VH-VL binders against o94451r108to261. Designs and how they scored, part 5

Target 1, 154 residues: o94451r108to261
Amino acid sequence: YSRPFAPVVHSRIRFRKSPFYDILEQFNAPFVVPACVGTRNTISFSFHVTPPALSKLLNDPKQYRVYLFSTPSETIGFGNCLMEFPTPQMELRINNQVAHANYRRLKGKPGTTNPADITDLVSKYAGPPGNNVVIYYMNSTKSYSVVVCFVKVY

## First folded at step 1 (VH-VL)

Design S1 (framework fv_spartalizumab)
Fold by ESMFold2-Fast, scan of step 1:
Structure S1 (fold): chain C 154 residues (1-154), chain A 117 residues (1-117), chain B 113 residues (1-113)
Amino acid sequence: as target 1 above (154 residues)
Amino acid sequence: EVQLVQSGAEVKKPGESLRISCKGSGYSFTSYWMHWVRQATGQGLEWMGNIDPSDSYTNFDEKFKNRVTITADKSTSTAYMELSSLRSEDTAVYYCARDYYYGMDVWGQGTTVTVSS
Amino acid sequence: EIVLTQSPATLSLSPGERATLSCKSSQSVLYSSNNKNYLTWYQQKPGQAPRLLIYWASTRESGVPSRFSGSGSGTDFTFTISSLEAEDAATYYCQQYYSTPYTFGQGTKVEIK
């Protein structure tokens, strides 16, 4: 059997650096979460854990994690992007399992939100189309871009 | 110390099946992929397939897909490769090898299999 | 399926000489996101299992003598033994782990005169 190991060059979102982790690899092209006012919306996409990331997750699971990042779409070309989720009223599911993360931001202090740690929900063995990401949300006044990244934690 | 120990040599007739074991020791068995690679006399190396022992997920070379079965038993840290409908062309040394950063860093000693009538 | 072609089939050299082995891939094994080549080199002596020497095309495995080195990128790879020793007589195989099925080259046999 063959499985999908098709590496893709993605437009990389450059997030503000964190003392708690380094972003080593971005698994997907930025996926747009469109603005949604006064109603509920759902988006879904898939990603594959690349062979080098998979090897590191298997051999050093204490040092390496898979995080889901979000930032306003309008800013992704500028670099130094802030970690912000579309709305605190959201639910993230990975392979149909709920990811528990803090989706809130402090008023007047953007960039204090942590990315969602989805490592324990990711399947190392996902066949096509890969690991499934579903975001259920309501009341997002602007669009956001979401990426799944391989990180080294400290 | 990390090592892989394989079962002993086999002599088989065409049409029979083969089952080889590979016991890992000295490491976390479920944290590494286990590969099966064979080598016919005087020939090169041929990858057959692999298994993730943590959930028994397997990959195979399409050439073997209807004849090869790879399994793993976490309780005994042992991987198994079964090859059915044996042919004389299956005469080879069969190796297990663990995958460390997608390089096979530890190999079993090999199991010699002879298929002849 | 990625096909690896090694050359030459056999090298016959004297101790102290430089051995240069080639491995060519039918498609690129460079993963652009991390800039790593998914290519390994193994040494196999008669009657023994293969031994991993080089991974990521140029990274030497722990315990492997510095005379062994790997280079190249994409589709063209070279394995070098800078100064041959008698114990280096073996067949050397390249292998790709970029996609399944993982494939090996046919091998280059290094003989010492």
Scores: ipSAE 0.005, ipTM 0.494, lowest interface PAE 16.8, mean pLDDT 84

Design S2 (framework fv_spartalizumab)
Fold by ESMFold2-Fast, scan of step 1:
Structure S2 (fold): chain C 154 residues (1-154), chain A 120 residues (1-120), chain B 113 residues (1-113)
Amino acid sequence: as target 1 above (154 residues)
Amino acid sequence: EVQLVQSGAEVKKPGESLRISCKGSGYSFTSYWMHWVRQATGQGLEWMGNIDPSDSYTNFDEKFKNRVTITADKSTSTAYMELSSLRSEDTAVYYCAREGDYYYYGMDVWGQGTTVTVSS
Amino acid sequence: EIVLTQSPATLSLSPGERATLSCKSSQSVLYSSNNKNYLTWYQQKPGQAPRLLIYWASTRESGVPSRFSGSGSGTDFTFTISSLEAEDAATYYCQQYYSTPYTFGQGTKVEIK
């Protein structure tokens, strides 16, 4: 299909390749962060770290990390999605702890926003419903899709 | 020294299947998409599909859907393209090319090409 | 699918002359979020694989001479060789990576007299 902004449902979002990490696994179906102009909004969802990923995180947390990715929902079907957060003024909480990440585009590197590293906030033994993700935001002119991924860093 | 090396020329009959290999070296194989592009004699470039070697996710042009299979072997840093039910119009030079990296730019490294002739 | 149309089919020019090649897209390849055009230009000489020259419509690939440039946005793109050298005889292709399937223009052949 050739529609540039057609909505599609994917089991996995394909982000543009990075020399700093490889995406090994996506823990959740893409979660929609709706457009929100002129009002505050909050979205919440949960994810579980799979047993194979958990084993790697416990044995080598420097080499393996858990990253939260975001991309405009309208581009999710194209296979080379931009890493881009809904707004530079958002707050991300994992299990009620603030994730301190830079949600802004990198200066001097257009198109290179880093995913949020949430590894240290993830519970290795989260019971149902799993690890809780909460995003507080305002002033997003379009919808975004968010996924939590297991990555190997270089 | 980043390089893509393809398997040698093939001569096939209509109805047969084709399998071409593309071995990457000098870079992190799983960090780049691998594309397959063909070019019929005297014609332009035609994109066939691509694969993410990290998990074997593939995309194809609809005209090749059901005939093309793209695979990748991380242990040997080799991508493969199989095309079944060959026709004379599949006579072309087939290229693999890597794309990826941080900045979403095009196919920066190409294989040398594999000449495929389909004739009776 | 996105269709790229290149013109002219062939340019026959002398060394030192300016070559101007056009590529028109059936739909916009400008991604509004990053303000980037997902358009590349390749050079192909007979018997050789294509060589990437320009990405993001106007960014030169490392090692590509400054006489090669790209411009345009959305649906209309131009590739320019400011002063032709004999080694520039080749077919030039534009290609979009905005959406799958990726598509190429039909090519413009540049001949040197």
Scores: ipSAE 0.006, ipTM 0.548, lowest interface PAE 13.6, mean pLDDT 84

Design S3 (framework fv_spartalizumab)
Fold by ESMFold2-Fast, scan of step 1:
Structure S3 (fold): chain C 154 residues (1-154), chain A 121 residues (1-121), chain B 113 residues (1-113)
Amino acid sequence: as target 1 above (154 residues)
Amino acid sequence: EVQLVQSGAEVKKPGESLRISCKGSGYSFTSYWMHWVRQATGQGLEWMGNIYPGDSDTNFDEKFKNRVTITADKSTSTAYMELSSLRSEDTAVYYCARLDYDFWSGYMDVWGQGTTVTVSS
Amino acid sequence: EIVLTQSPATLSLSPGERATLSCKSSQSVLYSSNNKNYLTWYQQKPGQAPRLLIYWASTRESGVPSRFSGSGSGTDFTFTISSLEAEDAATYYCQQYYSTPYTFGQGTKVEIK
């Protein structure tokens, strides 16, 4: 973990395949959520839903969703990344609205946590300022990388 | 061929209401934002508002909010702009225009031919 | 509201000459996340609707002649016609789609002598 980025930064994260959805597009470069022990921290970033994805969301909202994914930063260079949030002690806000998701890992089954479904909170406008993401959190023992993805659900 | 066809010229008196139609063809009407822009004689272009026909979401310039209504009919692929409490300064050519979604855009690539509106007593 | 200021108001040039038009924004229209400038250029001839020429500040619309180009970033933008033709006599408008309300510059009128 360094302040300067590594010589080659993986621009896409490859998550373990789910039978319930396919990841069609990643809207942002991985954003680091730093480790934070014994105190609270806040990170924020923005993303745009592309016009083709926005069209699919508005015309067929039952089949297409926008999910926020998280995985330990140390694993993003490998395929088959596990879906894990930084800490159960977190709050996710999209455009100043609280996203409701389960931020806990299932006991004994790391990486089986569902991504956060933020579809109903994203802007229907494809242009700036885009969508604002804020994560408030406490007690993350390691760094995590977060991406927002366009998915097709089954 | 993508086209936007607007209704014909209107002559109105102050205090009346105006309704202009814009019929889209040759594209997925519900997948593109439709904008309304006006231009007074010899003046520049002025954005009034927009609508996304897929869900009827609308945005307006604050100066028109109390007088403008924008609607869309999916079954006829037609957008409508209504402007109430007309004043002489509403005399202008009114345009509809679509945003180009296929090219990562918010720019207006196809425009209607314009509707001339004259408001005089 | 973002204000766009165009200059000069009028350019009177001969065929074959280079036209350079300026558009200045009161706020940056560069979005850092995608590194794109939310600025377009339109051509409008008398009695006609505007025609899109340039989008994303420098990308030429399909079917638009190569003599038309756009450049600049953030708050300062330039539109250039490398070699004027008689058919280029028109008013040219810049427009931002960075934030609502969408706004246009006041226009630059290009006249051919």
Scores: ipSAE 0.000, ipTM 0.517, lowest interface PAE 13.4, mean pLDDT 84

Design S4 (framework fv_spartalizumab)
Fold by ESMFold2-Fast, scan of step 1:
Structure S4 (fold): chain C 154 residues (1-154), chain A 119 residues (1-119), chain B 113 residues (1-113)
Amino acid sequence: as target 1 above (154 residues)
Amino acid sequence: EVQLVQSGAEVKKPGESLRISCKGSGYSFTDYWMHWVRQATGQGLEWMGNIDPSDSYTNFDEKFKNRVTITADKSTSTAYMELSSLRSEDTAVYYCARYDYGDYGMDVWGQGTTVTVSS
Amino acid sequence: EIVLTQSPATLSLSPGERATLSCKSSQSVLYSSNNKNYLTWYQQKPGQAPRLLIYWASTRESGVPSRFSGSGSGTDFTFTISSLEAEDAATYYCQQYYDYPYTFGQGTKVEIK
């Protein structure tokens, strides 16, 4: 058994459309969360809120949010990528504050797994190296790609 | 390499309970949903329910909800389907099948377990 | 629940002929947000477990011969075998995975004369 492959590295990820939000901008190149079985692992990276996104976030805070998305790395070339976290056994921290989100995997109907809303943890004027993202995890049998996006919510 | 192996044939009496196992090998057990589908002799396929082994979340067809229990043991890569209060209408071949993430369908199936319920 | 209706119940054809199987859904299985149809086709030979042939209504599973194809959208779907071979004698089922409970059609039996 084999299926069509997807490139593991891609500059922009195309997620399945949601009726609840629209992705306006991706702040970082996909960051790989490698497979990790039988042990704990930690990955970290940084991002900046771009000036156009910052302007909208400041002027219309009820309509605009910053979300963290995740999808299996092997699927990122196909488009219509699933919003799926690496494992329910994870903790996400933004600038050393815990992001409270449901990391449960839902492999069925699209739109049932929500990205993590990190808006209230983001520093709008963060100095170098920017906003710090840390993921602590265990028991992920495949690699995932993570991006931080600016979204409009409905 | 990737396979699902089910427990052997069962003969039961009405009112008894059934427990079938389905052992996955050659793949990451927690990355796939496990579905249960049955087929009465000469009839079509009937979906019973599924489980996500990573967190034990289950879905069922309402007609089985009060009689069926689906569980999974991550340490042994084995899913179980229990069906209680057996009736003659439960005579069927029972299959487990893995559901690929990304909504690709049920790509790997167990060999089936024949269950006969008769008085 | 979503009901799938397959037709015909039985097709009896000779090798080399085209088989056309229909599957109709009681409601749309097209998810508008990603424009994909949540419909699969399976082949089942006597004494064997089903085999996945087509997913997302028209995408062939790896290792499936090119003579098998799927088409359609929303509520009306077609499965085609362009040139029947003896080993294609089987019952073919459509299945939706748009919503729970997942449901199968009643099957179309393809017989080779």
Scores: ipSAE 0.000, ipTM 0.495, lowest interface PAE 15.7, mean pLDDT 84

Design S5 (framework fv_spartalizumab)
Fold by ESMFold2-Fast, scan of step 1:
Structure S5 (fold): chain C 154 residues (1-154), chain A 117 residues (1-117), chain B 113 residues (1-113)
Amino acid sequence: as target 1 above (154 residues)
Amino acid sequence: EVQLVQSGAEVKKPGESLRISCKGSGYSFTSYWMHWVRQATGQGLEWMGNIDPSDSYTNFDEKFKNRVTITADKSTSTAYMELSSLRSEDTAVYYCTRWDTGYFDYWGQGTTVTVSS
Amino acid sequence: EIVLTQSPATLSLSPGERATLSCKSSQSVLYSSNNKNYLTWYQQKPGQAPRLLIYWASTRESGVPSRFSGSGSGTDFTFTISSLEAEDAATYYCQQYYSTPYTFGQGTKVEIK
């Protein structure tokens, strides 16, 4: 639950481990997607793929991927965070290109929602301008925190 | 608990080779990059290179690329750094350190290496 | 490669005084797309490995006392200890992870009088 020396905002989200991938690096501090009921909203942020991660991505693109993760903001202080998107009524764009992913929660299968694979949409260059993330959404009853991670796929 | 344990101090002569081990425990060894950093007497910290233990992919500082070899053994959760053609200026404390998302979070205790004739 | 220059080389102060350390980069470590500075600060005591204190130029690592802070952007960075404690006697290093090779400053030694 709470840390002895709060208030400390945890900058790294500890997601539930997957047999299909390992999270190697988190490229951004958690970005809040605020609750939004009855109207549409848009959030945007940017991230930089680190030079070491970019080297692996360029030299072994089938083994290394860039995934976008989401989890309820209220849970980011705990380990074992579940992968869950804010709402199935969302659109994710990376560098102005639509990311095609399943944003629905799978009923009866906790923790089986896959992160969005954005690997083919990210810039393969370490320097500017980097990568822009835009999320268009509506009908999220709570806030979510979003991070972009470098992963190894098994 | 996360821990990095390095091999003991070495005394070498110019022209010899050095091999230092770094054993990780308390975490998923293949999920984090392992870096090697040295500290020569009177100088600061110097990055040498890194390895992804899951596939042995390496990066090096250009000044070391012809002399440094970094390897990792997944079965023993141990990384190795070998430095060949040793010179007196290679006298330093050598550290292994784990990379987590934007910083070095855990460090080995250091291995003191003395190169003298 | 990016060169980091720290100053002063040595800072000698009494307990309770404010320590201000500088780190200057030969090129910007600010990535404009995410507005983040790729700079960390470490503390090293004699005979010990470095300890992480500050990352992303100004974010304090969990468990690090609030008297430690970082500021600055681009090429000019400052590390501050607001009220020195005896246990803070150490050498402090800045490090950039904006590009490989990763590089460190030469360090500032903080001594207690």
Scores: ipSAE 0.000, ipTM 0.477, lowest interface PAE 15.9, mean pLDDT 83

Design S6 (framework fv_spartalizumab)
Fold by ESMFold2-Fast, scan of step 1:
Structure S6 (fold): chain C 154 residues (1-154), chain A 124 residues (1-124), chain B 113 residues (1-113)
Amino acid sequence: as target 1 above (154 residues)
Amino acid sequence: EVQLVQSGAEVKKPGESLRISCKGSGYTFTDYYMHWVRQATGQGLEWMGNINPSGGSTNFDEKFKNRVTITADKSTSTAYMELSSLRSEDTAVYYCARDYYGSGSYYEYYMDVWGQGTTVTVSS
Amino acid sequence: EIVLTQSPATLSLSPGERATLSCKSSQSVLYSSNNKNYLTWYQQKPGQAPRLLIYWASTRESGVPSRFSGSGSGTDFTFTISSLEAEDAATYYCQQYYSTPYTFGQGTKVEIK
């Protein structure tokens, strides 16, 4: 039979609203980055950019981006999650390419950290094998949940 | 063949700075952390710090903080350790060692390949 | 800082005998999420760099003879050489990679009579 891309609904993380972007779609179920006290760890997962999102990226690249978000796992049930990476001692790779972003948070100003812009690192093909995400990190006192989202920027 | 090749022996005076190199070959340099470990004559092994060559992130033992700088040059697959304000107590053999942090369930966090060591003598 | 204490300081045995080395950690090096012990054993012969023998407390490195083994969990670890050979004369170090700074035990010197 002929249904290669059945609709998939992932559990949504609702981040604090930004004046600079709107989250339009979440491509993966929240992926847990477990706590890693005093040592280091590696996690990996994959995601697919949906055909509608890919169409918008190709036809209107000035308005649409793919961002990687992170928030403490204990907060994902709440409706105002803060953008916060597990640790400044981390490295993000998309399809074996290093993503350059500021992984440090500003003390006294929660939620001022920007998500990682990975748009230029994602595959322009919506089918298999998809996009590989690898996070190398060290010294995270709590677990974090990571999602890749399609956003409209302003 | 995987190898870590270190620079040659150094003789230094107190107050000078030391710079040792460690060149990796036979593997993907950016898939491994590079550690620096020293050993004073007749004594045990002492971890100094490490670097992730891909991102440049470093970790140090507090004992060496403010004196140690670890860097890596991806284009030459070479890591460097600089130790400033040398003292006679810094007389030791200095080793580099690699540590795999790569993909998924295959990642490791132990030092599997070591350099041959660099003998450093600090004396007046 | 995690402190590793090795015993005995020196072990003097004949070829064919069993060597048992202890390493005790001041705190657990068992990571509960993956159930792995972040402990290695290295062999160092005079004038040489350390050689990895055992990682994850009990996994033998490729090419390491089967007479070498590791066991234990949490804070108490044992390294065993089931039948000593003359080439096994060396100092053996345990090392934890659970927490920075990474630390080594003071070493156990194995001497062959």
Scores: ipSAE 0.000, ipTM 0.486, lowest interface PAE 18.3, mean pLDDT 83

Design S7 (framework fv_spartalizumab)
Fold by ESMFold2-Fast, scan of step 1:
Structure S7 (fold): chain C 154 residues (1-154), chain A 121 residues (1-121), chain B 113 residues (1-113)
Amino acid sequence: as target 1 above (154 residues)
Amino acid sequence: EVQLVQSGAEVKKPGESLRISCKGSGYSFTSYWMHWVRQATGQGLEWMGNIYPGDSDTNFDEKFKNRVTITADKSTSTAYMELSSLRSEDTAVYYCARHEYSSSWYGMDVWGQGTTVTVSS
Amino acid sequence: EIVLTQSPATLSLSPGERATLSCKSSQSVLYSSNNKNYLTWYQQKPGQAPRLLIYWASTRESGVPSRFSGSGSGTDFTFTISSLEAEDAATYYCQQYYSTPYTFGQGTKVEIK
């Protein structure tokens, strides 16, 4: 009874390679977080973890993770995109639960900011309704694009 | 090959508890959800709940949540459904059925043979 | 919860005739992100466990004869047997797996004259 699974193909952002993880799959098309100066803004979108990815997460949770990435929208057409959040003044919620991550740019080497690890907040169902993402933020001078990815960690 | 084998028929009195087993064979037990579905004589199918044996995550229909317990034993590849505080309306055939997270999870593709349960005073 | 309503309750047809069964959902079971309808069809013969025939509203399970088909999207679904055979006498159930609790329609009984 093996049934074929047809994965959905999304426009992929190519991030700078990390020695700590490999990006195996991107679950959503890049979602724009628009510039916002002097006021608060909120964006929301949904994604679903594919059944093959969900199987790996449940069987090998220390080897596989779900990360949320962000990069300036102006750069998404280029390879070697830097991991960078819209603003340190943000809150990320997955399925109405706060994701704890460092949204500040790390001092020193550019592109060493870690993506948000949301693995423990994602639904164990691959199908609907999927996973709801909400970003509350203020004071972003440019637009950012965000994607949720399946990663293998080292 | 792939089989789900359930425990035998039960006759119970109101107020008693029911415990049914469902033994999987021929597949990776921890990679499939196990569902419990019942059917009263001459009636339709009613979903009760499920368990993912890999981590014991469970879901239930709210009408059963205070009476149903679903468990799984990885070492014996066996799922269990316990229904407490039995009523005559619980008289039904009880089925277990699997579905996988990968290519086969979109439907319940393999079912047990069913366990007939009669609740009468 | 999502309620599935099947019609008709009973179909009595002769061998070789086309059977058309309806299943209507109280809310959409189409997931826009993957464009899949989370609806299945099962066949149940008296004294037997249900058998999966169709998943994702229109995808035929392995080993299921080509005379069985499913169609529809969102809230309105159809199950068709293009040319009835005597062994097709059974009750057919639709089921949604869009959200828990998973729910079944009340069934359509197909009888062969």
Scores: ipSAE 0.005, ipTM 0.535, lowest interface PAE 12.6, mean pLDDT 84

Design S8 (framework fv_spartalizumab)
Fold by ESMFold2-Fast, scan of step 1:
Structure S8 (fold): chain C 154 residues (1-154), chain A 126 residues (1-126), chain B 113 residues (1-113)
Amino acid sequence: as target 1 above (154 residues)
Amino acid sequence: EVQLVQSGAEVKKPGESLRISCKGSGYSFTSYWMHWVRQATGQGLEWMGNIDPSDSYTNFDEKFKNRVTITADKSTSTAYMELSSLRSEDTAVYYCAREYTYYYDSSGYEYGMDVWGQGTTVTVSS
Amino acid sequence: EIVLTQSPATLSLSPGERATLSCKSSQSVLYSSNNKNYLTWYQQKPGQAPRLLIYWASTRESGVPSRFSGSGSGTDFTFTISSLEAEDAATYYCQQYYSTPYTFGQGTKVEIK
């Protein structure tokens, strides 16, 4: 027999592997940050930390983190997506708190940016509606796709 | 079809160690938690711990934390439970059981241990 | 840890009678974000592994006869067999999966007279 419910599966973005972390779970379907040439734009979406991930986060916080990843939308079908934010001129807020991360590429090279560590801004308690993500940005020449992931750090 | 097949019965002396295997087939091994539950003769069910085979993350009941090790091998779809420093009170039937999660989609829905192994009888006596 | 207390320890009933089993939790197993109770019921016959009957406190597992039902929320849960059949003689366990360690009640044994 089969289960009465089919699981909802989000399309997973496959990022380049890092020696510093493994991506264990992607919490949301890729959210498009559209190109914004010469103007400002704001996008928002929500995600939920699953109870199993929340349990690991609470019981072993030194090894588990929640990271926000970004990659050019044109490349999300590839197996080695670059970690790259839309523009250095951006602000990320999680539950109305500013996430302090480096949105620039190291020495201008694509794929040298670290994902944003938002672990300390994420709600760790039961309660709707989950976690709100807001990205304010300006002067992005192309579209990007953003996902929030549960990671194990080394 | 979905099934969990456990290793055979064990007879042990106090102070020895036990290793039981649980082989899954017919499903995506890394999409389910694997639990270990034991039951002493005429007694109720006692949860020992679990493992997420996708990352080898384990949880244990504090009573077993110093003696139990749970591992999983993705390549063979097999979970293992090792229990050290055996006591006569460890005489029980040991079960593995899988538990489904929506682990990849942020739904956060977990429900019940729907498939169980046949059980492994362990006798610890001097 | 969350402690589950089942009552009664034993029920001796005749075929066709209604069986009502109780499970009380020391702590709420209702997750407010999804409004789900993380409580299951299992049937275990002698010499067999447990069989999942009910999950989310009231959702019947596929293939489980409609005479089996679950109800309740938070800390108080009930498992009911509306018309007992001879094959229902077994021990029934409630179990919570709200937090680790997962815990079981001590079981209610249902006997046919």
Scores: ipSAE 0.000, ipTM 0.514, lowest interface PAE 14.9, mean pLDDT 83

Design S9 (framework fv_spartalizumab)
Fold by ESMFold2-Fast, scan of step 1:
Structure S9 (fold): chain C 154 residues (1-154), chain A 119 residues (1-119), chain B 113 residues (1-113)
Amino acid sequence: as target 1 above (154 residues)
Amino acid sequence: EVQLVQSGAEVKKPGESLRISCKGSGYSFTSYWMHWVRQATGQGLEWMGNIDPSDSYTNFDEKFKNRVTITADKSTSTAYMELSSLRSEDTAVYYCARGYSYGYYFDYWGQGTTVTVSS
Amino acid sequence: EIVLTQSPATLSLSPGERATLSCKSSQSVLYDSDNENYLTWYQQKPGQAPRLLIYWASTRESGVPSRFSGSGSGTDFTFTISSLEAEDAATYYCQQYYSTPYTFGQGTKVEIK
């Protein structure tokens, strides 16, 4: 007979608490954005919106959003990860549509860089392999880890 | 006014279990981490673990991992720390402390709970 | 785990004197991404919970007198009381919140003679 299998779970990145949102769920395992010096690079991955998150997005779209987070890969084992994009020289696309966000790091205030709000670009009913994420970038001196999360905003 | 109020002093025998509560008020309970720190008489401070009340995610010092359980109840804004298999070395004052949103330094502390473990 | 070593163990001074306390970390607590040191200083009087005085190595908590200051970066940190007052008799602890497990120094006891 078959042995029972443990549920598959994603490694969850713990970002610094924000007064503006709570992270309720992480939809994907951290995806590595490799360092890229002096050239352009592109990474791509997919995610699915879970049924509980979908229900909240449909029933209360003012309070629930889908955000894309990024943090230096070297820090993902800490319970104190800063929201920081790989480089200001990037373009994020969700399902082949450009996501507009501020990719610059803000000086003087740790944790004040906002994640990218991709809610309006997400297909809630995407078939396999799910919603497509593409990051085009240049000049990242470090590797970064990227996750898509379901959040409640305040 | 932000307050952390802990349950009262406990006297326990070796082998028993301890459960201490810490009730937060005056702030958004799920927006801050709750930490547990202990201090044996005349000794320094020792971090035991923490909890994110928004999803009950916990971290522990390896020293306590086999004996400590930390939980949080969002509906009552109360965190709990349970320590099992008590020994005389567990005699200490136990504190809860709130971790600040942009860093995990402890800006507010409970009054402390004195625990004596003796036969 | 990160080990914090405080010195001296005890410091006995008269009112008006400058107190200088040291805290050394076994690893850097400077986070490159935000250029901040994840180090705090607490004051503890007998029978009381610790009181936050300094965070981010040098930022003074609201309501804390200006005679208290912190400095240093990376692995070497200093806490200074510029002119000691009788109410400052306490044990002072440094703490790092760079990584778990969060750790404290063993404390420096400041006594007024």
Scores: ipSAE 0.013, ipTM 0.631, lowest interface PAE 7.9, mean pLDDT 86

